# Ledger of designs, part 257: VH-VL binders against q8ixk2r445to577

Target 1, 133 residues: q8ixk2r445to577
Amino acid sequence: FFGMLQNKGLTDYCFDYNPPDENQIVGHQVILYLCHGMGQNQFFEYTSQKEIRYNTHQPEGCIAVEAGMDTLIMHLCEETAPENQKFILQEDGSLFHEQSKKCVQAARKESSDSFVPLLRDCTNSDHQKWFFK
Key: E = the ipSAE of ESMFold2; O = the ipSAE of OpenDDE; V2 = 0.75 times the mean of E and O plus 0.25 times the DockQ between their complexes.

## First folded at step 14 (VH-VL)

Design s117 (framework fv_cosibelimab)
Fold by ESMFold2-Fast, scan of step 14:
Structure s117 (fold): chain C 133 residues (1-133), chain A 120 residues (1-120), chain B 112 residues (1-112)
Amino acid sequence: as target 1 above (133 residues)
Amino acid sequence: EVQLVQSGAEVKKPGSSVKVSCKASGGTFSRWAISWVRQAPGQGLEWMGVIIPYFGTANYAQKFQGRVTITADESTSTAYMELSSLRSEDTAVYYCAKSRYYGRSAFDYWGQGTLVTVSS
Amino acid sequence: NFMLTQPHSVSESPGKTVTISCTRSSGSIAYHYVQWYQQRPGSAPTTVIYEDNQRPSGVPDRFSGSIDSSSNSASLTISGLKTEDEADYYCQSYDSSKKHWVFGGGTKLTVL
């Protein structure tokens, strides 16, 4: 699958990568933003290695969650996907992060009206269901 | 530094077409969104369309669909806007403008503008 | 399909403060960023405010932007007015359903 990764519950929002410095893209948090439908910073690829790749920039980025954290951070892709970069896109639309045993949920960023994807205990909430558009 | 440099003024007859160029320098052209905006004499800004060179994807305002075509040539870092079936009402200054991310970012760099005059 | 409505003209004396409104006819003004552009006679527009309330490098802090969800409007405020601020000002926001940018009609600021 590839395209814009959209939330079922927070209907108008897509995975979005908007680092402050366009020349240094690694290490920043993945956000949710209103879907614009034109690719660029909202274009992701789900690979056979269970990676969510940001491939509109070179070098390619891969979404990861560091141990003990709940935020999705952009890392460099590796030749063999490490466990912290593996997400299972399940039949019901949930994104299951194997290493943490948690699901990606659309959530409000603390101290703001903006939204981010965060790891949370898995539920049947539409805020934890994602699809490529 | 980023620069957008447009082709020179054009005088066209009704019914003809015009193709304006916008040459980019100073950054990664293919990853930008390049919009075209026009301004008739004494009037406001009117968005015409956009191209994302990396994807080759273009989108157009409804008013111009069927008459406008926006293209990009990554080898020369140049975007083009072609407007066909010209009418006197198409007399305007045409601008290209760059944004980092379509749908979110401001138009942070603009071309100098190209005056297109449509008259008999 | 929505419109962004601005007053056609505003005027104020040097040293005073002026506010230019930009009202969205349908859909929430707050869900998409609002940009503000300044266009002096004979020039291409330049950005004075981006993403609702941010200033580009080189734009003086006399320029500020705000969003008012109650009136479904964005505002550009210019304090300490100078004659060099005389220009046309345009707001801009995004229509996600059509994937289009929309400009306001523009406001002519006269400093007299």
Scores: ipSAE 0.430, ipTM 0.825, lowest interface PAE 2.6, mean pLDDT 90

Design s118 (framework fv_cosibelimab)
Fold by ESMFold2-Fast, scan of step 14:
Structure s118 (fold): chain C 133 residues (1-133), chain A 120 residues (1-120), chain B 112 residues (1-112)
Amino acid sequence: as target 1 above (133 residues)
Amino acid sequence: EVQLVQSGAEVKKPGSSVKVSCKASGGTFSRWAISWVRQAPGQGLEWMGVIIPYFGTANYAQKFQGRVTITADESTSTAYMELSSLRSEDTAVYYCAKSRYYGRSAFDYWGQGTLVTVSS
Amino acid sequence: NFMLTQPHSVSESPGKTVTISCTRSSGSIAYHYVQWYQQRPGSAPTTVIYEDNQRPSGVPDRFSGSIDSSSNSASLTISGLKTEDEADYYCQSYDSSGKHWVFGGGTKLTVL
C-alpha cells in the first residue's frame, strides 16, 4: 500500500510531514493536515516490514514512536526495521503499534487548532481508522 | 539560491498552441510544487495548475481543463505549460512559481513572467 | 469552489496604517493558510506574508497578517506607510475540495 494516508473520522485530513529544514528531515513530529491528493509530503508507503515510510526527502524516513511517548516521530529507516517503527495495518483500517499495544488516533494538538496522530488505547472509533488514497 | 527562469515572449495566432518553459536552479526541483499563474493586461492573478515533478502529478483549474497541460523534465529541472486552442483572451503574462508544500506553502519564488500575445 | 473578495483600491497618507481585507465566500478562512503577495508594475509578485501571519526575510515588520473567523476574513495590515508600498496586493488561499489555489481579485494601494 502507498499513497496519502487518510483518516476515516477526520475525513479531510492526511498524514503529513513538513520538516522546516530540507537538510534535517528526521526528528520532527508527524502531523495531520488537509489532504491535497498530490503526493509529496503526504505520500507514505506501508512496507512488507510493517513500516510507514516517507521518501519525498532523502534519506528515507520511517515513522517511529519512542518508548513511553505517544507522538509519531520521523526516524531514519534501517535495513531491519526496529520494533518502534512497526505498525500493523489491520483490515478494519486501524494502525496498531505492536511494541506499545496502542493504536494511532487522529487527535487535536493541545492548545492549538492543529491535528496530530497520537497513540491511544485501541477502540472502534473512526478517528483510529486509516486508509491509503 | 533558488531561481526560476522562463522562456521569452511569444506571439501566436488564434487556434494555435504555446508552450512556455520554466527552468529551476538552486534546490530540489523534483520535490517542489511548480504552479502556473497568468495575468491578463490590467487584470488579477489567475491560478492555472500545478505539477509535482517527482510524482508526475498535475492538477488544473477547471477553467483550463482540456486546454492546459503542465509537464516537467527532471533531468533538465524544467517545467512546461502548454496552452492550446488559443484565443485573444489568452493574451497575458504567464508566471511559473515554486512552493515547498502543495496546499500549504506560499509561492516563495516566481519566474520573471512570459508575455504571450494572441493576435491575428 | 469559493471566491476571495478584496476591495479594488485603498488609499492612505504616508506614515498612516492601512488594512486590506480578504473575505472567503464559503468554507472557513481559518482552516487553510492565507498568503499575501505584493506586485509592483512590471514585476512578478513577491511574498509579503505567508501562512497567515509570517514574514519572509527582508519584509519589514510594518507588514502583518491576521485571521478573523467571525467575518471569515484575512487581513493584511501595513503600518508606517511609505511611498514604496504602492503596489497591488493579492491574497491567496487553498480550496481543499478542488485541490487548487484561489487568488483574491487584488487591491491597488495608493500612498499619497
Scores: ipSAE 0.490, ipTM 0.850, lowest interface PAE 2.4, mean pLDDT 91

Design s119 (framework fv_cosibelimab; at its last look DockQ between E and O 0.77; V2 from the best seeds 0.00; counts 0 for: pae E 5.4 > 2)
Fold by OpenDDE, look of step 15:
Structure s119 (fold): chain C 133 residues (1-133), chain A 120 residues (1-120), chain B 112 residues (1-112)
Amino acid sequence: as target 1 above (133 residues)
Amino acid sequence: EVQLVQSGAEVKKPGSSVKVSCKASGGTFSRWAISWVRQAPGQGLEWMGVIIPYFGTANYAQKFQGRVTITADESTSTAYMELSSLRSEDTAVYYCAKSRYYGRSAFDYWGQGTLVTVSS
Amino acid sequence: NFMLTQPHSVSESPGKTVTISCTRSSGSIAYHYVQWYQQRPGSAPTTVIYEDNQRPSGVPDRFSGSIDSSSNSASLTISGLKTEDEADYYCQSYDSSTKHWVFGGGTKLTVL
């Protein structure tokens, strides 16, 4: 699966990654933003290693969850996907993070009109449902 | 350092077409979005459209849809803007501008501009 | 869609501080980054502020950007005004609905 990773509950919002340095793509937080369908910062791929890869430029970035965090941060992809980069996109649309045993949920950023994907206890909320488009 | 170098000035008749080029250097062209912005004499900046060379995706301002075509050649790191059915109101300096990503990013580098004059 | 409204012109003496406003007609300015561009006569625009309040390298710290959500406006502030600051200034933002970039009408800054 590849393309925009869009939320079901938060209509028209997609995964979005825009690092401040175009030559250094890791270490920043993935956010949610209105889908534009132009690729680039909203282009992701779900791989057979259960990675969510960002864009297709080398070196490739993979979404990771750092210890003790509930945010999604971009790391470099590795030959063998590390445990903190493994996600299961389930048939019902839920995006499950294996290591934390939590689901990715579209959430409002505190004191902001913006949104971010956060790890939360798994529910049947549409805000935890995702699909590629 | 990133540089955008545009083609030279053009003089065109009404009804004709013009194609302006923008050659990039000093960076990774395939990572960028290239926009075209024009400025009529004594007027403000007007966004026309954008191309994402790597993905081959383009989007245009509604005002120019159907009349403007933006393309890119990654092998030469060159973006193009073609405007058809030219009219006197299209007389302007046309700029290409680079941004990191579509949407939220600024135009961090600009071409030197290309004057297009449309007159009978 | 939306418009960005700027004052047509502002003027001030060297050494003083000027502020140029940019008001967004619809949509939250807090959610859409505002950029500022400087254009000197006969030259292409250059970026002076990006992402609301970030300054590119080479741009002096006399230039600063801010956002006021209550008025849905952005502001470019230039302190210690210099003659070389005389230029047109444009704000810009993104329309997430139409997926277009939008420029303000521009502000002519005259250094007296």
Scores: ipSAE 0.811, ipTM 0.931, lowest interface PAE 0.7, mean pLDDT 95
Fold by ESMFold2, look of step 15:
Structure s119 (fold): chain C 133 residues (1-133), chain A 120 residues (1-120), chain B 112 residues (1-112)
Amino acid sequence: as target 1 above (133 residues)
Amino acid sequence: EVQLVQSGAEVKKPGSSVKVSCKASGGTFSRWAISWVRQAPGQGLEWMGVIIPYFGTANYAQKFQGRVTITADESTSTAYMELSSLRSEDTAVYYCAKSRYYGRSAFDYWGQGTLVTVSS
Amino acid sequence: NFMLTQPHSVSESPGKTVTISCTRSSGSIAYHYVQWYQQRPGSAPTTVIYEDNQRPSGVPDRFSGSIDSSSNSASLTISGLKTEDEADYYCQSYDSSTKHWVFGGGTKLTVL
């Protein structure tokens, strides 16, 4: 799959990567933003290695969850996908993080109107359902 | 240092077209969102449209739909804006500006502006 | 689908504080980042605030931005006002329904 990774429950929101420095793509958090359909910072590839790859940049980034964290952070992709970079997009639309045994959920950032993807216990919530467009 | 350098001023007749260029340097032109913004004399800024050169994706403000064409040439790192069926109301300074990312990024670098005068 | 409304002009004395408002006509101001641009006569605009309240490198810390959800407005505040701050100021936000950027009408700041 390649395109915008959209949330079913939080309609019209997509994975978005917006690091403050074009030359430093590693270590920043993936966010959710209104889908714009223009590609670039909202296009991701879901690979056969179960990576969510940010490949509109060189070197390419892969979404990871660092130990003890709930946030999705950009790392450099590796030849063999590390366990913390493996996500299973299931038939019901849930996005399961193998290493943590948790699902990606659209979440409101504290008492703010901004949104981020976070790891949470898996549920049937539409806020945990994702699809590529 | 990022720079956007635009083509020179133009004087046009009503009904004709103008094509303004915007040459980029000092960054990753293909990955930017390059917008065109105009400003009529004594008036505010008006967004016209945008292109992301890497994808060739363009989006236009409704007001200019059908009259504006925005293109990019990656080999020369140059964006173009062509406005057709010119009217006297199109007399303005036309700016190109870049955003790092579509949607939420500021226009962090601007060209110097190109004055287009439409007179009969 | 929405407008950003700014006062036409504001003025204030050197050393004092001025606030320029930017009111969104529909949809929440808090859902979409607001940018602020300064434009001096004869020059292209430059960014003074991005993402509601962030300053680009080189912008003095006397420039600040804020959001007031109750009035559905953003504000640019310039403290310690200097004569060099005399310029036009524009707010900008994104319209998710049209997928376009929208500018406010602009505010002429006069430092007397």
Scores: ipSAE 0.109, ipTM 0.696, lowest interface PAE 5.4, mean pLDDT 88
Fold by ESMFold2-Fast, scan of step 14:
Structure s119 (fold): chain C 133 residues (1-133), chain A 120 residues (1-120), chain B 112 residues (1-112)
Amino acid sequence: as target 1 above (133 residues)
Amino acid sequence: EVQLVQSGAEVKKPGSSVKVSCKASGGTFSRWAISWVRQAPGQGLEWMGVIIPYFGTANYAQKFQGRVTITADESTSTAYMELSSLRSEDTAVYYCAKSRYYGRSAFDYWGQGTLVTVSS
Amino acid sequence: NFMLTQPHSVSESPGKTVTISCTRSSGSIAYHYVQWYQQRPGSAPTTVIYEDNQRPSGVPDRFSGSIDSSSNSASLTISGLKTEDEADYYCQSYDSSTKHWVFGGGTKLTVL
């Protein structure tokens, strides 16, 4: 699967990666932003290795969650994907982060109108359901 | 240092087509959003459309649907805007402009503009 | 679809403050970023404000942007007016339904 990774509950929003420096794609948080349908910084690939890859840049980025954290951070992809970069895209659209046993949820940043994907306890909420468009 | 350099002025007959180029340097052309904006003499700015070179995806303002085609050649870092079925009211300066993230970022660099004159 | 409406012209003396409005006809002005561009005669536009209220490097702090949800408008404020501020100013915002950028009609600022 590849394309714009859109949320079922927060229907106008897609995974989005907007690092401040175009030559430094590592270390920044993945956000949610209004879907534009043009690819670019909203284009992701779900791989057979259970990675969510950001293909717009070279070298390619891979989404990861550090131990004990709940934010999705862009890391460099590795030859063998580490456990913190593995997500199971399930039949119901949930993205299950194997290492933490949690699901990716569309969430509002506190005191802000901004949205981000965060790890949360798995529920059947539409805010935890994702699809490629 | 980012720079956008456009092709030179053109004089065209009504009913013909014009193709304007915009050559980029000093950055990651394929990852940008390149928009085309025109300005008729003494008038305001009018957005025509955009292309994301890496994806080859383009989107056009409703007014120009069916008449405008925007393309990009990643090997030469050049974007093109072709406007067909030219009318005298298409006389304008045509600009290309770069934005980093489509739908969010400002047009941070602009080409110098290309004057297209449509005369009978 | 929506329109961004600006006053056609505004004039003020050097040293004074001027405010240029940009009103959105449909949908919330606050839901999408507003950019402001300055255009001097014979030149391409340049950005003076991006993402509602941010200034690019090299733009004086006399330039500021703001959003007013109650009037559904954005404003560009220029304080301490200088003669070199004389230009046309355009606001711009995004339409997520069409995925198009939209420009305001432009405001001619005269500094006399």
Scores: ipSAE 0.663, ipTM 0.891, lowest interface PAE 1.6, mean pLDDT 92
ESMFold2 (binder alone), look of step 15: mean pLDDT 90; pTM 0.926

Design s12 (framework fv_cosibelimab)
Fold by ESMFold2-Fast, scan of step 14:
Structure s12 (fold): chain C 133 residues (1-133), chain A 120 residues (1-120), chain B 112 residues (1-112)
Amino acid sequence: as target 1 above (133 residues)
Amino acid sequence: EVQLVQSGAEVKKPGSSVKVSCKASGGTFSRWSISWVRQAPGQGLEWMGVIIPYFGTANYAQKFQGRVTITADESTSTAYMELSSLRSEDTAVYYCAKSRYYGRSAFDYWGQGTLVTVSS
Amino acid sequence: NFMLTQPHSVSESPGKTVTISCTRSSGSIAYHYVQWYQQRPGSAPTTVIYEDNQRPSGVPDRFSGSIDSSSNSASLTISGLKTEDEADYYCQSYDSSNKHWVFGGGTKLTVL
């Protein structure tokens, strides 16, 4: 599966990666932004290793969650995906982060009117349902 | 530093086609969006379309759908805009412009413009 | 689809302040960012304001941008007017339904 990863509950928003430096692909938080439908910085691939890859840069980035954190950060992809980079895309559209046993939820960034994907306890909320478009 | 350099002025007859080039340097061409914008003499800016070179995906303003084709060659970092079935009303300066994030970022670098004159 | 409407021309004396409006005909002006471009004769446009109210490096703080949701408009304000500010100014915003950019009709600023 690949494409723009859109939220069912926050219907106009997609996964988005907008680091401040074009030459610095890793270390920044993944955000949610209004879907533009043209790929680019909103294009992600879900792989057979259960990675969410950002393919527009070399080397490729993989979304990860650091121990004790709830934010999704861009890391470098590895030949064998580490556990912190594995997400199970379930039939109901939830993205289950296996290592933490939590689900990715569309949420407001705590000090801002912007939106980000965060790890939260799994619920049946549409804000935890994702699909590729 | 980022630079966009366009091909030179052209004079065309009605019914013909024109292909304008825009060569990029100084950055990550494949990951940008490259838009084409025209400006008829004494008139305002008119958006024609965009390409995302890495994906080869293009989108066009409805007015130009069927007449315009925007392409990119990543090996030469060059975007192209081809406009067919030319009319005198297509006489304009044609610009290419770079945007970092499509749908969000401003056009931060522009080509110098290419004058296309359509006359009998 | 929507239109962005600007006044055709504005004029003001050196040292004074001018405001150029950009009104969106359909949908909220605040839904997507508004950019502002300056174009002098014979030149390509250059950005003076991006993402509603941000200034690029090198643009003096006399230039500012704002959004007014009640009138569904964006504004470019230029204070301390100088003769070098004479130019055409264009607003721009994004149409997510059609996945394309829309430019305002442009405003010619004359500094007398």
Scores: ipSAE 0.497, ipTM 0.849, lowest interface PAE 2.4, mean pLDDT 91

Design s120 (framework fv_cosibelimab)
Fold by ESMFold2-Fast, scan of step 14:
Structure s120 (fold): chain C 133 residues (1-133), chain A 120 residues (1-120), chain B 112 residues (1-112)
Amino acid sequence: as target 1 above (133 residues)
Amino acid sequence: EVQLVQSGAEVKKPGSSVKVSCKASGGTFSRWAISWVRQAPGQGLEWMGVIIPYFGTANYAQKFQGRVTITADESTSTAYMELSSLRSEDTAVYYCAKSRYYGRSAFDYWGQGTLVTVSS
Amino acid sequence: NFMLTQPHSVSESPGKTVTISCTRSSGSIAYHYVQWYQQRPGSAPTTVIYEDNQRPSGVPDRFSGSIDSSSNSASLTISGLKTEDEADYYCQSYDSSHKHWVFGGGTKLTVL
């Protein structure tokens, strides 16, 4: 699968990566932003290694969740995917983070009108359902 | 430093087509969004469309759908805007402009503009 | 579709403050960023405000942007007016329904 990763509950929003420096692709939080349908910084690939890759830059970025955290951060992809970079995309659209046993949920960022994907206990909420468009 | 350099002025007859180029330097051209904006004499700015070179994806304002084609050549870091079936009302300065993230970022760099005159 | 409406022209004396409004006809002004561009005679536009209220490097702090949800408008304010501020000013915002950019009609600022 590849394309814009859109949320079923927060229907106008897609995974989005907007680091301030275009030459530095790692270390920043993945956000949700209004889907523009043009690829670019909203284009992701789901790989056979269960990675969510950001392919618009070289070297390629891979979404990870650091131990004890709930935010999705862009890391460098590795030759063999580490456990913190593995997500299981289920038939129902849930995105299960294997290492933490939690699901990716569209959520409001603390004290703002911004939205971000966060790890939360798995539920049947449409805010935890994702699809490639 | 980012620069956008456009091709020179054109004089065209009604019914013909024009193709304006926009050569980029100083950054990651393929990953930008390149928009085309026109301005008729004494009038305001009018957005025509956009391309994201890496994906080859383009989107056009409804007014220009079917008459405008925006393309990009990543090997030369050049975007093109072709407007067909020219009318006298198409006389305008045509600008290319870069934005970092489509739908969010400002047009932070602009080409110098290309005057296209359509007259019989 | 929506329109961004600006006054056709504004005039003010050097040293004074001027405010240019940009009103969105439908949909909330606050849900999409507003950019402001300055176009001096014979030149391509340049950005003076991006993402509602941010200034690019090199733009003096006399330029500021704001959003007013109650009037569904954005404003560009220029204080300490100088003759070199004489230009056309355009607001711009995004139409997420059509995935298009929209420009305001432009405002001619005269400094006399």
Scores: ipSAE 0.622, ipTM 0.884, lowest interface PAE 1.7, mean pLDDT 92

Design s121 (framework fv_cosibelimab)
Fold by ESMFold2-Fast, scan of step 14:
Structure s121 (fold): chain C 133 residues (1-133), chain A 120 residues (1-120), chain B 112 residues (1-112)
Amino acid sequence: as target 1 above (133 residues)
Amino acid sequence: EVQLVQSGAEVKKPGSSVKVSCKASGGTFSRWAISWVRQAPGQGLEWMGVIIPYFGTANYAQKFQGRVTITADESTSTAYMELSSLRSEDTAVYYCAKSRYYGRSAFDYWGQGTLVTVSS
Amino acid sequence: NFMLTQPHSVSESPGKTVTISCTRSSGSIAYHYVQWYQQRPGSAPTTVIYEDNQRPSGVPDRFSGSIDSSSNSASLTISGLKTEDEADYYCQSYDSSNHHWVFGGGTKLTVL
């Protein structure tokens, strides 16, 4: 699967990666932004290794969640995917983070009107349902 | 340093087509969004469409849908805008412009513009 | 679809402050970044403000941008006005309904 990773509940919003320096793609938080339908910074690939890859730049980025955190951060992809970079895309559209046992949810960013994907306890909410478009 | 260099001025007859080029240098052409904007004499800026070369995806303003085609050649770092069925009101300066992130980033670099004159 | 409405022209004396407005007809101005471009006769536009209120390298701090959600407008403010600021100014924002960029109609700034 690949494409724009869109939220079922927060319609019109997609996974989005907008690092300030195009030559340094790691270390920044993944956000949600209005889907533009053009790929680019909203294009992600779900791999057989259970990674969510950002492949438009070299080196390739892989979404990860650091221990004790709930935010999705861009890391460098590794030859063998570490546990913090593994997400199970389930039949119902849930995106389950194996290491934390939590699900990715579209959520409002603290102190702002912007949105981000965050780890939350798994529910059947449409805000936890994702699909590639 | 990023630079966008466009092809030279064109004089075309009504009903013909024109194809303007925009050659990029510096930076990562394939990953940019390249928009085309026109400006008729004494008028404002009008967005025509965009291409993201890496994906080959293009999107067009409704007014130009069916008449405009935007393409890119990654091997030469060149974007093209072709406008067909030309009318006198298509007389304008045509600009290419780069943005980093489509839907979000400013047009941070612009080509010098190409004057297209449509007259009999 | 929406429109971005700018005054057609503004005039002010050197050393004074001028403000150019850009009003969005539908949808919130605050949820979409606003860019501002300066265009001098015979030249391509250049960016003076990006992402609502940021200045590119080389743009003097006399240029500033702001958003006013109550009027659904963005503003470009130029203080300490100089004759070299005389130009056309365009705002630009994004239409998420059709995934298109929209330009304002442009404002001609005359410095006396």
Scores: ipSAE 0.453, ipTM 0.839, lowest interface PAE 2.6, mean pLDDT 91

Design s122 (framework fv_cosibelimab)
Fold by ESMFold2-Fast, scan of step 14:
Structure s122 (fold): chain C 133 residues (1-133), chain A 120 residues (1-120), chain B 112 residues (1-112)
Amino acid sequence: as target 1 above (133 residues)
Amino acid sequence: EVQLVQSGAEVKKPGSSVKVSCKASGGTFSRWAISWVRQAPGQGLEWMGVIIPYFGTANYAQKFQGRVTITADESTSTAYMELSSLRSEDTAVYYCAKSRYYGRSAFDYWGQGTLVTVSS
Amino acid sequence: NFMLTQPHSVSESPGKTVTISCTRSSGSIAYHYVQWYQQRPGSAPTTVIYEDNQRPSGVPDRFSGSIDSSSNSASLTISGLKTEDEADYYCQSYDSSNLHWVFGGGTKLTVL
């Protein structure tokens, strides 16, 4: 399963990774941006290890949530996926972060017109429903 | 330090094809978006299409659909734009341009341009 | 599908300020970033403003960009005009319906 990870509620927006230095892939927040349909920085792979991988760089990046945080950050992938990098893509389209027991929601960034994926209590909102395109 | 270097000027007959190259250096070519833009003498800039080299995925402006093909060779860090069924109206300077993120980023580096003249 | 409309030409004397508009015919100008390019005769374009109002390294602070949602327009403002600012200026924005870039028609800036 791979492609652009698009939001059902915020229908024009996809997972997007745009680090300030294109030669360094870790430590920055994953954002949501208008889907462009061309792969590149919006192309992710969902693995059998429950990882969301950023495949357009070597070494590969894996989306993680640090303890006590609600933001999705890019970390280096490991040979065995750590718990903070595991997301369960459920039948209803929700992305469940197993370690925190929360779901990924499309949310407006505070004091901004920009959008980011954040961990929130799980609901039936379309803003918590994701699909690969 | 990014640099885009294009192939030299071409003179072509109507009905023929032209293939212009754009060699990149100084960065991660495969991860960029490479667009092609043309400019007829005394006219404005016209976007033709784009390629993402890593995926080989290309998209084209509707006006050029069916006549333009954009490709990339990651091993040589070179993008190509081939325009077929040439007409006199295709006489223009053709530019390649790099953007960091498609649909968002500006064209931060441009090739020097390649003049293609179509005449009989 | 939309057009970006610019004035064909603007002129002003050295030391003064000019503003070049870029009006979007349909869809919100604010929904997608606007870039501005400068092109001198015989040269490839160079970026003077990116993402609505950001300046690349090396572009003087005399250049600024803005968005006006009420007129559905972007503007490039050049203050303290110098003769070296004479060039064609192009705005650019994104068409999400076709996944295409669109350029404005260009504005010729003359500095006396």
Scores: ipSAE 0.624, ipTM 0.881, lowest interface PAE 1.8, mean pLDDT 91

